# VH-VL binders against Integrator complex subunit 8-like protein: the designs that were tried, part 33

Target 1, 198 residues: Integrator complex subunit 8-like protein, of Dictyostelium discoideum (Social amoeba) (q54vk3)
Amino acid sequence: MNKIFGVKIDSQQKKRQQSNKNLTVFNNGRYLIYIGDIHFDRKFHREALRYYLLGCGLETAFYSDPVKTSVTNSKYLTFLSRRIFDCFYFLRAPMQAIVVSQFFGNLNQTCLVSFKIIQEEYYQLDTNYFQYIWELPLLEILLTTFTKQKDLKKIYLINQIISNPIINENNHPDIRKNFIKNTKHNFWKAISSNYLLQ
Key: E = the ipSAE of ESMFold2; O = the ipSAE of OpenDDE; V2 = 0.75 times the mean of E and O plus 0.25 times the DockQ between their complexes.

## First folded at step 17 (VH-VL; framework fv_tocilizumab)

Design w5 (from v5 with light chain D31S; at its last look DockQ between E and O 0.22; V2 from the best seeds 0.00; counts 0 for: placed apart)
Fold by ESMFold2, look of step 17:
Structure w5 (fold): chain C 198 residues (1-198), chain A 120 residues (1-120), chain B 107 residues (1-107)
Amino acid sequence: as target 1 above (198 residues)
Amino acid sequence: QVQLQESGPGLVRPSQTLSLTCTVSGYSISSRYYWSWVRQPPGRGLEWIGYIYYRGSTYYNPSLKSRVTMLRDTSKNQFSLRLSSVTAADTAVYYCAREYDYYGDAFDIWGQGSLVTVSS
Amino acid sequence: DIQMTQSPSSLSASVGDRVTITCRASQSISSYLNWYQQKPGKAPKLLIYAASNLQSGVPSRFSGSGSGTDFTFTISSLQPEDIATYYCQQSWSTPYTFGQGTKVEIK
């Protein structure tokens, strides 16, 4: 459809697809991610992000095909998530970057890079994305920071998430694990919808 | 490289407590993941015993729950299994294993295994 | 508890043959099905995670497919070093459970 990536990005998407048509027959989603890498190397972070999200969407049938090999449930996502993190960081979307850091495959790195962003950007963090934080150490960093700032609204929101028995480590692991699976799915679906249609 | 190694007595008498320790090198057990025990009776299949989570909570297979305790010593980077009131049915190779919970939730790293025999 | 049933219990095949092992779950486990190889006297080794994803360092002749309750593990061209027992294991719900194993031998 003409509405993908809007007028500006729609034209770029069509042009690149036509110039590389010979390659698309074998790995459509992976080819789009490769185009994203080219844009990323040139510092075109918005274009890179859109190609990454479109590629992941195609590889997963936009998060509805359980049979198709999912880029988002493999080690490939670990590498890609670092590039998507950088895209959000440079596009001034720090809360989305913090959420993406949870996919790094290394919790210490998640906390280190997110701590830096939280200390620099705490006043501008988008509370609509708080629901997508499932790593308890990261929630603890957010709570400590907002408590220091006396930001009562953000303290309340984080406490509602932490106090939810679903993510409590002492509850049945199936409940916690299913919540995390659904939260990951809902996040990718939400940012794909938000950033591909705008 | 992350490595897991089981240690403990290879022979336990009936009605006593089986005790095993898993020593982890190359990664801190308090940094991430689920740290599990799995056993395999000779010539038979695998049975998951339970885990200790990186934050310290535990969950045990209901079939063994009344007899199982798992603990950790983060200063030695070890986690342990205690199985009380053992019988010959508890004779098995005992493995410690890491569950990689970023995706797939599979046991991606295993110790070499330790045979524990329960006999008089 | 989710029961995992493997078939066959054992098989013999020639080098170069395609080998297929099936695993059925007693209820849907989505794609949370893992495959392990165990050689005599050794610990299990992860080959396939999440039904179809090849673990790092595992040869591409190994593959997996399926979702829900029915899963398939395939060795596209059997090699001498593939003599082992293969286990499926569900990671959808605790307690985690394993199939009974499939012993693969070479004629």
Scores: ipSAE 0.751, ipTM 0.862, lowest interface PAE 1.1, mean pLDDT 86
Fold by OpenDDE, look of step 17:
Structure w5 (fold): chain C 198 residues (1-198), chain A 120 residues (1-120), chain B 107 residues (1-107)
Amino acid sequence: as target 1 above (198 residues)
Amino acid sequence: QVQLQESGPGLVRPSQTLSLTCTVSGYSISSRYYWSWVRQPPGRGLEWIGYIYYRGSTYYNPSLKSRVTMLRDTSKNQFSLRLSSVTAADTAVYYCAREYDYYGDAFDIWGQGSLVTVSS
Amino acid sequence: DIQMTQSPSSLSASVGDRVTITCRASQSISSYLNWYQQKPGKAPKLLIYAASNLQSGVPSRFSGSGSGTDFTFTISSLQPEDIATYYCQQSWSTPYTFGQGTKVEIK
């Protein structure tokens, strides 16, 4: 009984669900994402976010729950990332949204939407999430903005990140890859802890 | 449509250098991808050889590092594999592939493969 | 290097059967596991990426699950065109490594 969402998935319904192609959806990541969509459409963004995170499976080994196979293609993943992004945005978690924007697969889009958020939600940017930024252009946007605002603390934090040779594209590509993988993992872990367990 | 095609000699003598070229069509090799080589001995599994990043940096399988060289030619939209000091153990079908980081660094596009036989 | 242990090495099943292949990593690879289909004389084809994501154009009967060290690949209803060797591959760290493969045949 996944107590997290109060949905008593009745084990007895498992047997009847084998026959209807639609019912097999109930026990997989697709179903969870679908439920997320329902919540999203109803403007229950917190609930939507939880279901999306659960459905996507975190790149973290921590899902002990057999969240069965979400059949997602690359387009779907981009869509899902966008939905998650929107959830954070509506939940007034702009820095989390900015981090997620890095998953859009389009750096220009990432920069555009993030720039807008940074300008509009400047005071709500949680510095704890700066560590999960790996895209240099995005870091530059942040730096420029904070410089303009003369926010020395945030400038310092961003400069610390930018100065890390690991994120430099001129560095050994494998080192950068590993760093990004770990950063992604840590981000999803943090989000899971904050939004699924609370 | 993105296509990869391997080309090169199908026969190489022992101690010589195996040379293959992968021609990419429909996409620029200067884009943000990792261009990889994978080989498969006859009747055996797959072995990753290495990749060349779009910026030209390379990373090789440690087991082959001393013998492997990968290059890119952006003007021809090609990347190449050189394997020196070949032996019979290097007989394999060699594949070039695109490694896509947004797909969890999966090889999403493959060439058809090129058989290279090492024989006297 | 991360070792990938794939099981079984071969299997024979009937059309319509559920087929399950497992892959175990020697260490945690998070969700960086990919599944490929290779038909005789052909290059591998990506089916599943990042443990559970279906590649575009791949039939929905194919699925993947798992995280950390244990992964499962499933064909919900085996079709004649599914005769192939299937490989898991970790992309968590270099060198990338493959499972030994599972040959799937039809009875």
Scores: ipSAE 0.650, ipTM 0.843, lowest interface PAE 1.0, mean pLDDT 87
ESMFold2 (binder alone), look of step 17: mean pLDDT 94; pTM 0.958

Design w6 (from v4 with light chain W92Y; at its last look DockQ between E and O 0.16; V2 from the best seeds 0.00; counts 0 for: pae O 2.4 > 2, placed apart)
Fold by ESMFold2, look of step 17:
Structure w6 (fold): chain C 198 residues (1-198), chain A 120 residues (1-120), chain B 107 residues (1-107)
Amino acid sequence: as target 1 above (198 residues)
Amino acid sequence: QVQLQESGPGLVRPSQTLSLTCTVSGYSISSRYYWSWVRQPPGRGLEWIGYIYYRGSTYYNPSLKSRVTMLRDTSKNQFSLRLSSVTAADTAVYYCAREYDYYGDAFDIWGQGSLVTVSS
Amino acid sequence: DIQMTQSPSSLSASVGDRVTITCRASQSIVDYLNWYQQKPGKAPKLLIYAASDLQSGVPSRFSGSGSGTDFTFTISSLQPEDIATYYCQQSYSTPYTFGQGTKVEIK
């Protein structure tokens, strides 16, 4: 019997525990990610999300020194991105799921899964999260969809993002890369605020 | 899996233009990433020349930018380097390389390198 | 431009020895520091990114540490196949720049 802090663990979660050790970092945050997987397998997506956010934050020292750990935080978010995406999808937070898809580490997959959500949920997408889209192909999908639906407010909002010189691919790469880093940080901060507190 | 291969003339005369092509297999250069050129004079260190982005924009090392042009041919999955007004100081092994830009921004895949000699 | 300075320029060590190479940046690059191995006649190979993260397929005897301006690269037990020149490189700011290299030989 597995006795990690007195928790009974089934065989799927034992395999996940073995997989988690391949991150090569040994501290308390990996245990919290493991607990997140237990909740995820039980369909408790809010609880799973909470443990993923807390565990990833501890592994990256995000809450104590978020500037120093931005690269490491992006790596952990990429590792957990599919689970966090699913959590947002099942929590009926499709726009947050679209933002998380940008962490997949595969832009074709980002566009594929997000295109489906955008086509099915376009009328319910939370405009407060539009500011967290940095992948230009994804912005183009959003603009095309809202244009076909004649949603003038959402067209306006997406055009404001696309028209911003800071995201322009012809701008100095340091400016664009720093914008993306800051946007990732601000998104993590926003979902931590919204989903870690009860 | 993903492979990069440099090609082009190995000998260029002074004041002429050096031209190299990187052929990419196993991944489309228009799908993602920054696609870079890096050079290494014989027995010396590495110098980054610039990139072409998967969307087509370019950025060049300021030390070389007046002489550098990069282009791509997405139908052939190739990107190219032109360096004008060459001198003997431009003799180097030229590498093409991919920058993995999801995090860390390291050059994770390199071509074999192509020696270009500038001599009369 | 961010200047990267490696030390030493060359070293000789015996098989099994611990080898340490230092890289200093002229300004803070946070953790955007990468390490490459270049064997004679071959292209550079990425070993470590983000100062301390091992690239997939790289042996665990290689490690990196540091942040800000001061970074170290360590081979815990030198092997014959580790004869190479090692380069640090910053990816914090364009133009990306490399250290001058450290040549590692077996004596």
Scores: ipSAE 0.760, ipTM 0.868, lowest interface PAE 1.2, mean pLDDT 87
Fold by OpenDDE, look of step 17:
Structure w6 (fold): chain C 198 residues (1-198), chain A 120 residues (1-120), chain B 107 residues (1-107)
Amino acid sequence: as target 1 above (198 residues)
Amino acid sequence: QVQLQESGPGLVRPSQTLSLTCTVSGYSISSRYYWSWVRQPPGRGLEWIGYIYYRGSTYYNPSLKSRVTMLRDTSKNQFSLRLSSVTAADTAVYYCAREYDYYGDAFDIWGQGSLVTVSS
Amino acid sequence: DIQMTQSPSSLSASVGDRVTITCRASQSIVDYLNWYQQKPGKAPKLLIYAASDLQSGVPSRFSGSGSGTDFTFTISSLQPEDIATYYCQQSYSTPYTFGQGTKVEIK
């Protein structure tokens, strides 16, 4: 089963992907990432995103490639997260970008980048992706922004997320860990469905 | 490159407290991940002791919970293990490790380990 | 707690041989199974994560398979440098638990 960022994608999605005549799938994650980079550099962000996601789904093959220079897995994932983030940004998918920013590994950076996106792309924020936010500082930024805009609907949605005891720091850390794991899984599944199969 | 290194006394008397420190280099322990301790008695298998989350919360193996305390010092980029009321059964090589959530919560980076012997 | 049972406890094989180690979980752990190599006097080294994903820098002769409760670790062609004890570990739920280990020697 293909995985994105260490998380398995849905098996039905895999079947659909294999049947999709519009996608050339190679069993070489490294190659797919490389193709993604080519598209990215050419400013073909949608295509780049597809190849990045496909490449992430073939991480085993990617890491087993003897031609690959030794790069820390953390750096690799951070780099890919950044590229994927940029793809979403340029594709005018700011909320997806904000979700991905949580993968940067630096909360301050996450908040700074996301704050800018929220301010600049306020009207394009897809509420369907609010559920994939788990960082409290980021949620607070969203809440503050929506409060300022007097957007009661978005305020309500964010408050529902913030009030979830699972993501609260006072909750058992293992429960929160599992919640985040599942949230990540669901996010990548959603992204795969939206950008690989359509 | 991320590196972990254990440090602390190699000898502890029974009923005393075992104290070890893991120094992390190349990555801030306050940025991400779960920082874990694992021990291995001589000639035996591995036992997970617990972890400290990058935000400071902890979770311990229930078998050791009553005796274990994990702390972090973000200024020194260190996290520590304290095991109280030690007995001979606590003699082991103690490892600190990084638990990486991207890899199915595997321990992807380990320290070299520190032998702690409990003896009178 | 989830118990992990490895088989065999030890094995001896010739260079070039295919080596197989099994790990069974007392309950389903989906694919949250990791394999480590530990050489004498050294810390464990991650080889396989998520049941079948090869860690970066690990030779391709190492592989893992399985899901649910039954898992397999394979060395397709045993090399002299592969002399070590191998451990499976579940990361499905805390407390994390390890198998007993399999000592691999060369004849």
Scores: ipSAE 0.274, ipTM 0.747, lowest interface PAE 2.4, mean pLDDT 85
ESMFold2 (binder alone), look of step 17: mean pLDDT 94; pTM 0.956

## First folded at step 18 (VH-VL; framework fv_tocilizumab)

Design x1 (from v5 with heavy chain S31Y; at its last look DockQ between E and O 0.21; V2 from the best seeds 0.00; counts 0 for: pae O 2.9 > 2, placed apart)
Fold by ESMFold2, look of step 18:
Structure x1 (fold): chain C 198 residues (1-198), chain A 120 residues (1-120), chain B 107 residues (1-107)
Amino acid sequence: as target 1 above (198 residues)
Amino acid sequence: QVQLQESGPGLVRPSQTLSLTCTVSGYSISYRYYWSWVRQPPGRGLEWIGYIYYRGSTYYNPSLKSRVTMLRDTSKNQFSLRLSSVTAADTAVYYCAREYDYYGDAFDIWGQGSLVTVSS
Amino acid sequence: DIQMTQSPSSLSASVGDRVTITCRASQSISDYLNWYQQKPGKAPKLLIYAASNLQSGVPSRFSGSGSGTDFTFTISSLQPEDIATYYCQQSWSTPYTFGQGTKVEIK
């Protein structure tokens, strides 16, 4: 923690902190998110991502409680997700970027940016992250693309997700909404674990 | 700018069916969200009736489920409420509302409301 | 069904006063608690979502806090335009339910 707090905050960074005071932001991790923004503006995407994930981790006790929704249930995460999306895209983690696009708060934009990534990167998509897609239109784009490319393993994996009764739109809404809440939590836990190592 | 507007008859006789339509402008009801009906008896609190989902599925408040049907017409960008076998207890202002389900799952956009009186 | 109980049912305060309304859920609803303002003859207006998040365009004198079963809504400095009935609403599970409302008046 001390090594991360070794970054010195100058007067412009202090003014940015003050100008964001009226937004609902991560209270415990606020300075880490701000430091992430500084690295992002300098195009240091790995460092920005690490600070963003540390900030989210502090606000959630590093995802130790799967029902804790404070960071995923806020408009501020929607804004942060666009920066985290860019971090994953520039770090050549396209499937993680596709998952993060689901937080944009605009499904049309989610599908537009993810469609472009899927058409360009379908052969590189990490199947370990397929389980974190909850938006049905996005699953349909993935399935159509893998069917056209005759990628039988990826077709099977997407079909297992689509056919799962838990996410079926005709199922009881509480079941589907709880699945989405848990999936959001589990995704942030997974990327925090993976991208804060080494 | 997304707007919701209720329309339908303001007076319904007991035992008949109440029918209301919500017309949505500025956003397609088939693109996203839950599209709900909420009612408020005069001088009283709010009661959620149910929703129609952007993909077409429905869910109704169990207290009203046996009498409620919701449908949509995506070509007119409308969703509707039918409540059968009405009584005086169904007299209320009926609102259509959008549930914003990215976070909070709150009703972020409401119609102006339409008073439906069940009488005589 | 999750019962939502608001307190007080009505209150009267002077311009500039701090106003506090509480809402209690019959079971834990995490932070899925929303606050609405309703003026006579008008539709409800969302003020606060997810317990503590201010909706866009809502003045900063409005705030909310709480998690689990006990929630608080505060107007830091009451203004004449804040005369309304305020409702809490849980969005944790269906059917969604509202508190009975709190009528706020100026003395």
Scores: ipSAE 0.794, ipTM 0.889, lowest interface PAE 1.1, mean pLDDT 87
Fold by OpenDDE, look of step 18:
Structure x1 (fold): chain C 198 residues (1-198), chain A 120 residues (1-120), chain B 107 residues (1-107)
Amino acid sequence: as target 1 above (198 residues)
Amino acid sequence: QVQLQESGPGLVRPSQTLSLTCTVSGYSISYRYYWSWVRQPPGRGLEWIGYIYYRGSTYYNPSLKSRVTMLRDTSKNQFSLRLSSVTAADTAVYYCAREYDYYGDAFDIWGQGSLVTVSS
Amino acid sequence: DIQMTQSPSSLSASVGDRVTITCRASQSISDYLNWYQQKPGKAPKLLIYAASNLQSGVPSRFSGSGSGTDFTFTISSLQPEDIATYYCQQSWSTPYTFGQGTKVEIK
């Protein structure tokens, strides 16, 4: 439970995660995720994150088409999003946390949490991850923040993203869904690459 | 609690238009999510027909696209299905369902279904 | 369209038995696979979403696994109330498609 942001971890989700760990079917990916949990509980957040990423990647690779390159499923990772979010928070990766916060399903809550992060850590926000933001409210919060800071460069970047019609909620839903899906995948790939190679 | 309920005529003549309405309670269809129609011919499997997005845009199964129209009435919190030029092959139980993006785009809530028989 | 091949089409097992159903996608769908239970005369009920996540209120004897193209649904201990037809469904891309179903009966 991330008390700092008032995010309550659903106890049911925890139970679900536990139940998934008890599957009789050998799942190497799930095992790695379990190891991640152990590290997380021990407050080894970097290690936890690595195992989560490895676990998800391996899980996908294990059951996926052998001809297909490793694909990280954003939906799969979403179930770990809270833990991963916490990892990023404790690792002082606020922009990554903001990206992951989009996975929580509650837009209002997502905005609130992200808003707090942005307000507190705006000077540490990595612009490289702006491209993985699709929620307009988050973009607006970012825009507002950096407008106040008179950061023209970041304002420009954010405006470029906002101006993309594909992320507009009024866009054709199927197009938007596909875009979001791909964006999530790209994000997880980037994160996996960055943190697993360290 | 969110509930969905199908309503409409149970009998449609060939070449006519099948019309069904799904009434949603406990949640506004204009707020979020994808509102879908799925049908099941008697003794057969399930076929996804299409969805209407909470913003009002629609997407239909290509196999039915030319015959399908989905609308929404936000004032009544309803969304509807029209299927034109029906044949006996369109006889099925029609379900409305909520597609929940948070749950991997699964259909987490279903109506009870409405049997529509196409017969002369 | 993505074709979903479900196996077996039907099975009969005893109470307490482990039941396994498989679903194969014609292409990779990552973990965008859902499992539904449908009892006679009733609407489908979501049991598992995103390949391995148990829906709220669903008994823990139900589980799912898999990613990519191959997926498995399991009932660890079959109960009388589990008599139903089970369907897999891909939600990776539109049009969404279902497996042909597996009818589960008790001996």
Scores: ipSAE 0.208, ipTM 0.731, lowest interface PAE 2.9, mean pLDDT 85
ESMFold2 (binder alone), look of step 18: mean pLDDT 94; pTM 0.957

Design x2 (from v5 with heavy chain S31R; at its last look DockQ between E and O 0.24; V2 from the best seeds 0.00; counts 0 for: pae O 2.4 > 2)
Fold by OpenDDE, look of step 18:
Structure x2 (fold): chain C 198 residues (1-198), chain A 120 residues (1-120), chain B 107 residues (1-107)
Amino acid sequence: as target 1 above (198 residues)
Amino acid sequence: QVQLQESGPGLVRPSQTLSLTCTVSGYSISRRYYWSWVRQPPGRGLEWIGYIYYRGSTYYNPSLKSRVTMLRDTSKNQFSLRLSSVTAADTAVYYCAREYDYYGDAFDIWGQGSLVTVSS
Amino acid sequence: DIQMTQSPSSLSASVGDRVTITCRASQSISDYLNWYQQKPGKAPKLLIYAASNLQSGVPSRFSGSGSGTDFTFTISSLQPEDIATYYCQQSWSTPYTFGQGTKVEIK
C-alpha cells in the first residue's frame, strides 16, 4: 500500500493477486510475477518490475508466435498495476507512474494521485511519456503545472496531445477505446524494452 | 447493487420491429459505461448486438447494423433495443449487459434475459 | 470479425476432476478474453476477465490463462454446481464475438 498517496489497495485485488500465484504448467508468467512479488517485498523495485514485465512477456511468448520476443499485455499488467505503480514511484519514474495510474479504474482517485506526483516531481517528468496520457484531467493538470512554470516547450507538447480528437470523451467511444488499447500496449512495450534491456 | 432488467413483448410478428427496454437500477446510465445487448437463440451461442455509450453514442454489430437502433432514456435510467424487419432467425433470449472497460470490456453484469419469439 | 473456436464442445467429468477448456482466436486479441458460465435458463455470468483475472465472488477453483490467440479455462476441482455451459468471448475489437460454448456435465 502506497501510504504516500493514500491509495487503498482493494482487498479483492490482493486476493486476486494471491490466487494468481498458483503455478500451473501453463502459467509460467505467474511464477515470474511471484518472484516479482518477493523482490517487491524486499524493496528491490527494479528487480520486481523486471519480473513483472517478464512474467507478462513469457506468457505471451508461450501462447503466441514464438518469434515474438516480448509482448506486454496492458490488461494483464493492469492486474499488477498497483505494484507496478509503486515500482515506478520508488524508482523515481513519476511519468511512468502517472501513465499506469490511468489503469486503476478510479479516475478521480487517479487524478488526485497523479496530481500530487506532478506537483512534487514536475521538474523530472519525462516528456517522452506524455504521448501515453489520454485522460483529459491528467493532461489538464500537467498543462496547469507547466503553465505556472512557464515551460513553453512542455505546454506546447501537452496542447498537441489535448488537441487530438481521438482522446476526447466526446469522440465516438469505439474509436477512443481502440486508441486507448493501442496506447496502453505501446506504453507497455516501451516500458518492457526500456527496463528489460537494462 | 447494480441490476439490469429486460422488458418488452415476448412475441413479435415477422417484418415487425422488436422492441426491448433495459432498466438499470443501482447505477446511473449517465456514468461511464457501455451498455450492451446480447442475444442467444434457443440452444445456440451468444451474439453481441451492440452497445450504447453513456454519452449516447452507439456501435452496432455490422451484421445487424441496418436493423438495429439503440437509445437511452437517462430520466428513466433505461436503454432500449429496436430490431426492425424481424424474422424467425431473430427468435432469441435477449440480454442487456453492462460492459466494463476496466475489466477488459467484459460484461460484468447481465439482465435475466427476455425471450422474444418471432411468429405469425 | 474475429472468430473464436472453443474446444471441446462438451465434456463429462467426475466431481473433483480437473476440467480444461480451450479457446482460440483467429487473430491476436492480446488478453482481451473473458470467460462466462451459463446455467440452464440463466444469464451468463462473468468468471474470468482479461484472460486470467478472477471476477469478484467467483471461487478460486476457476482460472484462466493465455494471451494472443490461445487461451485456457480451468476448473481445478469440478463441483456439482459447476454444471453449465462455458463461453469464451473476445473483447479486443468490435464486433465482440463468443466461442460456441462448452457444455460441462458430471458423470
Scores: ipSAE 0.277, ipTM 0.751, lowest interface PAE 2.4, mean pLDDT 85
Fold by ESMFold2, look of step 18:
Structure x2 (fold): chain C 198 residues (1-198), chain A 120 residues (1-120), chain B 107 residues (1-107)
Amino acid sequence: as target 1 above (198 residues)
Amino acid sequence: QVQLQESGPGLVRPSQTLSLTCTVSGYSISRRYYWSWVRQPPGRGLEWIGYIYYRGSTYYNPSLKSRVTMLRDTSKNQFSLRLSSVTAADTAVYYCAREYDYYGDAFDIWGQGSLVTVSS
Amino acid sequence: DIQMTQSPSSLSASVGDRVTITCRASQSISDYLNWYQQKPGKAPKLLIYAASNLQSGVPSRFSGSGSGTDFTFTISSLQPEDIATYYCQQSWSTPYTFGQGTKVEIK
């Protein structure tokens, strides 16, 4: 359960999560996250996901102000992202899980869990979420996999993203960093719309 | 536990090149993050010099850009600073630091610093 | 370049006092404002990242607030070991820039 794809919430992450429940920055949203954790522990992944998205949405005015980064620019999201990853995986949304893994705060873990999902699910990954991958090693894993499988549509889509100068590591750092900030914002806005308004 | 340690000559003559090395232990500089140099003249504030990215690209503070080169040796887990054509104004404590870029983009780990004096 | 201006340049306070330092950016930096403590002969130490987030292992008497251009750093109850110079730093745009520092002393 805690060990899906070899990634788990360790006792130090759980302790930090508990200490964050008292932060005033996430006052209303924090108790919704706590309710999400209760549903998660009972294996009610869709309910957990909805409470997590509501909590984050309240703190950002449902992403209506792009300069409010309080949720996405906090270490709390590294704890929450592991639970949201599990929610997406058990709800059979593997591409959303891959995107969320980029928030783990550990690129090796991100690549490990995503590689496993990609090898198992490459033929059904939702291409609408490809635009939310900003970690170059993940894009390289996707491209290698689709090239090996001769999936020409997905090869084309990944190449369009990799060829974009905005994410190139030789690009000016402000351009890349602003792209990542905007991509994080747009992803959370998109999954909130898709999973709260359905 | 990740640690950063600066090394290099403490004295450099004017017009020569200042050269420093940062040795990183407990984490590979090619796995993630931005690896930066920051300097502090005696009794004064901090100035960011630039970084080398975990994938190898570099970016330098425009105020120093024409005189700065950064390189890395991934086999020794080291990254280095070269500052050419130094003057007395380049006398400072030089720090290497890690920029944690998952959130906040702050310098979360610093070396102890190395004083470099430019004197003739 | 984004100029960071700290106030005051120095202060002296008694143990147990509430200490407040302000930092102003020359343009909006959202919440990309970090606070460091530097003791004599030592490297800076990160205390607060992203305006208000306490770095791991930092005592809870330290706090930060603000967004946009105006930021505040607070020590709720000054301790003897808090004698240091404190710097704000913006991480919104390169080149990253630091405030000039605030020296905190015990009376």
Scores: ipSAE 0.761, ipTM 0.880, lowest interface PAE 1.3, mean pLDDT 87
ESMFold2 (binder alone), look of step 18: mean pLDDT 94; pTM 0.959

